# Miniprotein binders against Probable HTH-type transcriptional regulator ArcR (arcR): the designs that were tried, part 7

Target 1, 263 residues: Probable HTH-type transcriptional regulator ArcR (arcR), of Halobacterium salinarum (b0r9x6)
Amino acid sequence: MDPEAANNGEPRRITSVLNAVEIIDAIKEHRGITLQELTTELDLTKATIHTYMATLRQVGIVEQDGDGTYQLGDWFVPVSNYARNSTDLYRLGREEIDKLATQTRHTAHLVTESDGRQIVLYESMGEESVTTEYHLRMRETPRKLHTSAAGKSILAFLPEGRRETLISEIEFGTESSTPIGSPDALREQLATVRDQGYAINDEEEIHGIRSIGAPIRGRTEDVAGAVSVTAPKTRLQNAEFAGEVPALVMEAANIIEVRLETA

## First folded at step 23 (miniprotein)

Design ab4 (from aa4 with E58K)
Fold by ESMFold2, fold request of step 24:
Structure ab4 (fold): chain B 263 residues (1-263), chain A 88 residues (1-88)
Amino acid sequence: as target 1 above (263 residues)
Amino acid sequence: SDPETLEEIRELFNEATELMQEAHELYQKGDLESVRRLIREMLRLIWRMRELVRRLIKDSGNPELVYQASDLIREMAQIARELTRLVR
């Protein structure tokens, strides 16, 4: 197995670390989990899981409620604040997202990309905001880029090689609620995004939810992230959806882009 | 290059203000569908302006010029917002 001749030969992984991460992910996905549910979800024995939970509790990564349900512990709060607050995109963009939420009266997001997935760095709630299943998933779960207006804005402006690689990893036709049925259909949407400067998600993931996104580009042919506004269709009707909201989203993205490049 | 880009920026913003005036005239005539068309054109102008601002970022090290150009995008977004209220 020649390291220079092949793409194989990755360093030895530490399975106990991977298992701990899987447990953390399961707790998050289930919004709290019992030991019994963990044995169903993971390919580990009950005794092994119990040992992991004892260790994770000792360091404060998990906590156990009075009814035996495990939750993520407070350890994550300062760590996540540090990680987020350390990014230039968050520091320079947060205030503009607050302004956007105020101006549109809806929920605004600041989004970045990591390993082909969108990560919500900041969310601001406008006066007419309504918490939805879409908002929950956007905040907590890295999603592939094609599933949202913010994600499509990022995908459209990634370098072509990366964009095509990410498109090749999408399993089209497996999402019953999406109009995107093929790689070519997605490419057409992304070309429109590049031409007009903003992306639309109109009930593509969740019925009754619509959003507008725009890219925040980087210094050198890359994309730093995106701005988006999301609302129920009943609260964001066609005039605003086709007019002021794209304008405000593009303006917010521009200010953040400028700040990022001139800081 | 900066002077050329700044002139293009001024010309584009003038186009946006003329579009606003045209949209108000069409509104007075009750032609709301044409106003909606001009709103879509304003969005295209905003994107074109962003491209010019990005060119300033690449070509100039002067943040003041870049922020001045960005202020025009803010004004164009407010125009789009005003026009949107007409067709609500």
Scores: ipSAE 0.835, ipTM 0.957, lowest interface PAE 0.4, mean pLDDT 86
Fold by OpenDDE base, fold request of step 24:
Structure ab4 (fold): chain B 263 residues (1-263), chain A 88 residues (1-88)
Amino acid sequence: as target 1 above (263 residues)
Amino acid sequence: SDPETLEEIRELFNEATELMQEAHELYQKGDLESVRRLIREMLRLIWRMRELVRRLIKDSGNPELVYQASDLIREMAQIARELTRLVR
């Protein structure tokens, strides 16, 4: 018997760690949370939650504001910096993202995939870059791959079985639905991305925002990540959006790919 | 084989160079729509070149050849940039 198997065939997990993560996620989702709100959201007693919060606060994972609202503490800052800095993709890609942002004068991103979601590893701002609430949210919340040009570029080049699995998990036609009308429409877009070597979002995710993404492929036919450029439509003209920017995004993605493969 | 891939790279880069020349000629004629078409074609060539670079990585992994081919992608991207400026 695998000593890690619970009696129900599920892998044994430490419930207290799962609960701590759930608390962290709740704080992040609500942009701060009270003890009373946590008690309503979590299937835990108020006393138990209070003990979790006291523990998480002791280690600096959680802080409590003067009004009693719990926030995430500074513990995450050095830990996240370490986690990012430990990735080959970040170490080898960062400079090319800075170069890409400079060359395009727009915001460039280095993106990785985790569990069918995009994680922004690095952002560089060009001279014409505008910090939007969208960009802040994109760094804070892993988004499904189909929502962004970077994510579509990853999704297009994932193994077919994984791609189809992720497509099957997309809810179409709901309030939270992608602007992509159907699974088949998404498949067609992804086929175009495979043919072109880059993905385009033209006001698809957010009105007035354009993005171009290209995959960074790994050795094993896996996708290591993506490079993208994002700009307001008012600052990224059609000519640049259809020419220079796709070219430079593909160049940057190629350089990073080569570095990953030759390192 | 690496030699075959290198020949394909050479041919592809020559095609990119010819495309650049054609685009400049079309620009001089005032045919900006044809220049825009050629920019899209240049992007296709860049992608094809990336596939050839990937083939080099997989076949021999010769870093020098891979870097040389990657430098051609850089040059092609600069062509695309130059042509984009013509139609701006």
Scores: ipSAE 0.809, ipTM 0.944, lowest interface PAE 0.5, mean pLDDT 90
Fold by ESMFold2, fold request of step 24:
Structure ab4 (fold): chain B 263 residues (1-263), chain A 88 residues (1-88)
Amino acid sequence: as target 1 above (263 residues)
Amino acid sequence: SDPETLEEIRELFNEATELMQEAHELYQKGDLESVRRLIREMLRLIWRMRELVRRLIKDSGNPELVYQASDLIREMAQIARELTRLVR
């Protein structure tokens, strides 16, 4: 069967492009990968994968180190910078994220959604920020929306049909220290987010980490992204967590939203 | 419409300044739990103000009015910061 055949109402798919993307994803997930590991990850023959790697190396998308391990090439660096820098959300929002990080002294993020996952467009570090595995995950690994305050802010304001579809795809009980236990528990949190205008993540993803997020809505009552502040619980204590930080996060989200709407 | 939305914005900001005054009075009485409740109310006012700003965007073609209204949200956030210092 030809996977490139026409779909009902959809353009034809090009299998070789899909396979190349899967190879790129596997390299990233493994932080470098051997040809043998690729044959385990992808349902492709070693010979077929070798042909893909030869082409991807020729154009600079992958590189091979001295021990035969494949890495992503530097081709992606200028391309990803261009893609990010070209978005209105990044251009109009990054200064507000810097201000937020300075005001709160903690790490601030500008986040968007793609295909049901959060993507960090910009991160700014305040004076009391620390680098954690959380920051690496935010920048490199698109995670499902329910796992963070920024993600919950986005999820809460997505159109209902999309929101319910994404909730149905979540496997509950796999979160770290304070997991959301069920779809109904998540729906209750999201309803609260819609009512109060900000989301809380209090050790739900990573033990000892708290965050506050707020939505940046789009021109058609959709969602463009979110703003968030994240810090260790020991550095973001209850008074700030329940008072000034939600206020500052909502204020930052508002001005970005206004700039998007009036640009 | 624009005039109605602008009036609601003005009234909501007046509510925020009155809330700040009330919180200082309660603080002087030592009633920190009431101050914390007023902080939560301030957060609700900020969200309501964001709703009014979005309505103003739809009703107005004048970006300057929208930015002026957004400056009020900044002021309300500063009130929340001040009140937070009282209960820290």
Scores: ipSAE 0.834, ipTM 0.955, lowest interface PAE 0.4, mean pLDDT 87
Fold by OpenDDE base, fold request of step 24:
Structure ab4 (fold): chain B 263 residues (1-263), chain A 88 residues (1-88)
Amino acid sequence: as target 1 above (263 residues)
Amino acid sequence: SDPETLEEIRELFNEATELMQEAHELYQKGDLESVRRLIREMLRLIWRMRELVRRLIKDSGNPELVYQASDLIREMAQIARELTRLVR
């Protein structure tokens, strides 16, 4: 415990837990990390980092490859499965996502929001689904809500104050920026999403990929999550993209919403 | 009130069924553009129906009525699917 954590009005936190999370994030970001790289990235002594790594290895959170590279261990798998399986959204939504994937023949997602980012709780692949690096990355990396149709569908129906806060945190005009050129353009898109009940990405996030998302509202007007369908533009024709798929996404979102509100 | 919301649900579902009939007539005439327009209208009706389902949940929370209304959304989504296949 660093005794000099100046009480800058922030609630007291356990520094060792924060450091462990930073190590986990660093391993994930670098797709493996060496002790030397960790020492460069973290404001910790090599000896301290080594003790963290030894501790994290002992519990299986971290593993070390034969070359000395640290990786994330299988400890996360059952823990994350438990965390997911404990959510009403996952339990009540999973079967509807499987149905949606079957009906559309494309990839369907169940998404939740955490700290202005989307988390994929479940993915189901239809017969025409293509596993892309995109789908893998969506499961591994929480993305900002404005980047996806699912996320935009959540963002559109969040409380206005929270929505505006999240919009204010978006860096527009950077190389990694959304094709949405401005905050006002995003607000207009979100207004359309509120009017029509679904969001669209047409090659907005990734070239050649289309997505449709609809919000799942919670009991308290809060957004519990979203349903989405994602497909290559070559497989999702304009007619389906403008008709069948939005209809089925809204249906699926409604069924899940009803189940959540009646549970 | 639940009765008022149920009446609005019935009206919207009737509008959806009329729209389906109109779309089939337009399809038979070869007016695919008008069918595409009606599909967009069906999506608006689905959204409006979803808002009415949400109102039912908030007002009475009668699960049976909510499920019945949700079944209408399913039927409307199947209409949208059928009409989409016509314009492929």
Scores: ipSAE 0.800, ipTM 0.943, lowest interface PAE 0.5, mean pLDDT 89
Fold by OpenDDE base, fold request of step 24:
Structure ab4 (fold): chain B 263 residues (1-263), chain A 88 residues (1-88)
Amino acid sequence: as target 1 above (263 residues)
Amino acid sequence: SDPETLEEIRELFNEATELMQEAHELYQKGDLESVRRLIREMLRLIWRMRELVRRLIKDSGNPELVYQASDLIREMAQIARELTRLVR
C-alpha cells in the first residue's frame, strides 16, 4: 500500500507550526531539554532543530540556560493571561472563586473544558490551602475530564453523544487506567452527579485529597465549565465535605451560571 | 410558565426553611444522624432550586426573577453551613 495515498483526505497543515508545538511539548515534558535530547526525540536533523530553537528564542517562546538547557520563556505568561481574560467564564467567575476559597478556607478552582480535557482557568487559595505538586501539575497539564471532580461535573452534563464519545476514548484496565474500573462504573457515577448536581472525589485521584465540583452550564445545553474545592482529607472533615462545601460549590456555580446567561 | 416556576421556587424554599427548623429540633434532642440526613436533603433542595433558576433563564430570562431565585440559593447554602456546624 503506497503510504502517499493515505494523505489525500487530511486537511493541509503547516508542518513548521506542528514541529514548533512538538518542541514546546518536549521542553515541558522533560522540564527542560538539551539540543542533543531534542535530536533523539524528534524526527528532525540537528541543524533543523537548531534553527527552530534559534527562531523560538528570538521571539522569547524558548530560553536557553547557561548550561545549554532549553526552557520555556515568559512569552507564554502574558499571552495565556490574555487568552484567559478574554473568556466570559474567567471574567464573571474569578470573584466567586475568591469568595469560595475564603468561605471554605480551601483551594477553589474555575475549570473549563477543551477537547475533552480540563483546563484550570483560575485558582484561589483559602487560609487552610496547601500547595502540593498536584496543584502545580493541574495548572500545567490538561487532564481528561473523568480524573477530577470538576471534570466529572462537566462530563456528567455534556450532551449524551459527546459524553459517550469521551468515555469510549478512556483506556480502562491498563496500568495507566483510571481508578474507575469500567465504562459502566463511570456512567453510574456520572448519573449520580446529574441527580445530585455535584461530583465528589474522595481520595479517588490522589490519596489523602478530596474534591467537590459543580457544573457551570452555558447559554446552550452545553457546559461552560465547573467550580471546585480541593483539600487534604486531614483538613476537610466529613461533615464539611458532605454538607457546607457541596452547598457553597453549588452556590458559586449558580452565581457564575446566572452571570453568563444574563450578560 | 414563570408564575408556575415561581410557585415551585416558593414551595421549595418553604421546604428548606421547614427542614432547618426540624434539624434544630433534632439537634436539641441529640439526634445528630438525623441532622446529617437533613443536610443531605438540603443539598438536594439546592440542586432542585438551581434547576428552577435554569428554567427561569430559559423561559423569560427576566434577570430580576433570576437574581431573586439565586439569592434563595445563597440562603439555602447558609442553612447548610449552619447545620454542618452543628454536626462538626
Scores: ipSAE 0.811, ipTM 0.945, lowest interface PAE 0.5, mean pLDDT 90

Design ab4 (from aa4 with E58K)
Fold by ESMFold2, fold request of step 24:
Structure ab4 (fold): chain B 263 residues (1-263), chain A 88 residues (1-88)
Amino acid sequence: as target 1 above (263 residues)
Amino acid sequence: SDPETLEEIRELFNEATELMQEAHELYQKGDLESVRRLIREMLRLIWRMRELVRRLIKDSGNPELVYQASDLIREMAQIARELTRLVR
């Protein structure tokens, strides 16, 4: 579709805004990028990109170091904090995530869904938490819902039509050493999640990592987000994985759900 | 309605406390596999209680009743923690 053309009942899209967003994405993806590299990434002339960068630098969204490499500016730090802190889910949930991390001694997450992808709103680390550089960088990129216990909890409780649409967009067999192999395998897992109230991820996303998640549902037939606990298999062993951790995750999800519904 | 939902909540919590008592008796007999089975049953009771709490939100709109029911879920989660320690 023409980027600026009117769609069926939707406002026109402005190409220059889309290009600015793509520039921001490229800087993030490359962890810093040169003007030359932007030219190849965006299929725009150097002159055009220079104009974008001049504007983005003027407002503080982009900065440039002495060797010509562009970075995202500090403008994003308070803006992202404001955006997160303004959500009811974060405000009403963060204390319960801290409690969950303390109780389980592992890493707990508060997750929301946006456009079929999971966004981590809050993370709290317990005394036995381990975090890899790989995990930290993965959180900077929203991922599809099927890749985690939190995401499967959300997916399981979405309306069927939307759930099936999102399943149709998945390329199966491309994740870790124990990936979900087919749409039917995923549907079976999601049916189990709906029946038991929590999702498991046992090395499906990353080898040696396991997690438990539970949904935070909305007032209608939609879902607000999920709670999860994640740990290396060596530190979250079968008794806790099959007993207390699902119980605590479901309890945390319930309290947040209640707070959202009664606020 | 509120009265029917509240009665179901009370009955389910009573079931959870009876389950805890049974699990301790089985633990004394050394039957850890049965204790693990009862832990899985406790998880099912927690999920059922969450469904009742959600129904209470729809039916009553009374936050005090909803938070009281949620306190029972916290107690049930503590039971699951205690039972998990038996089979650790």
Scores: ipSAE 0.838, ipTM 0.956, lowest interface PAE 0.4, mean pLDDT 87

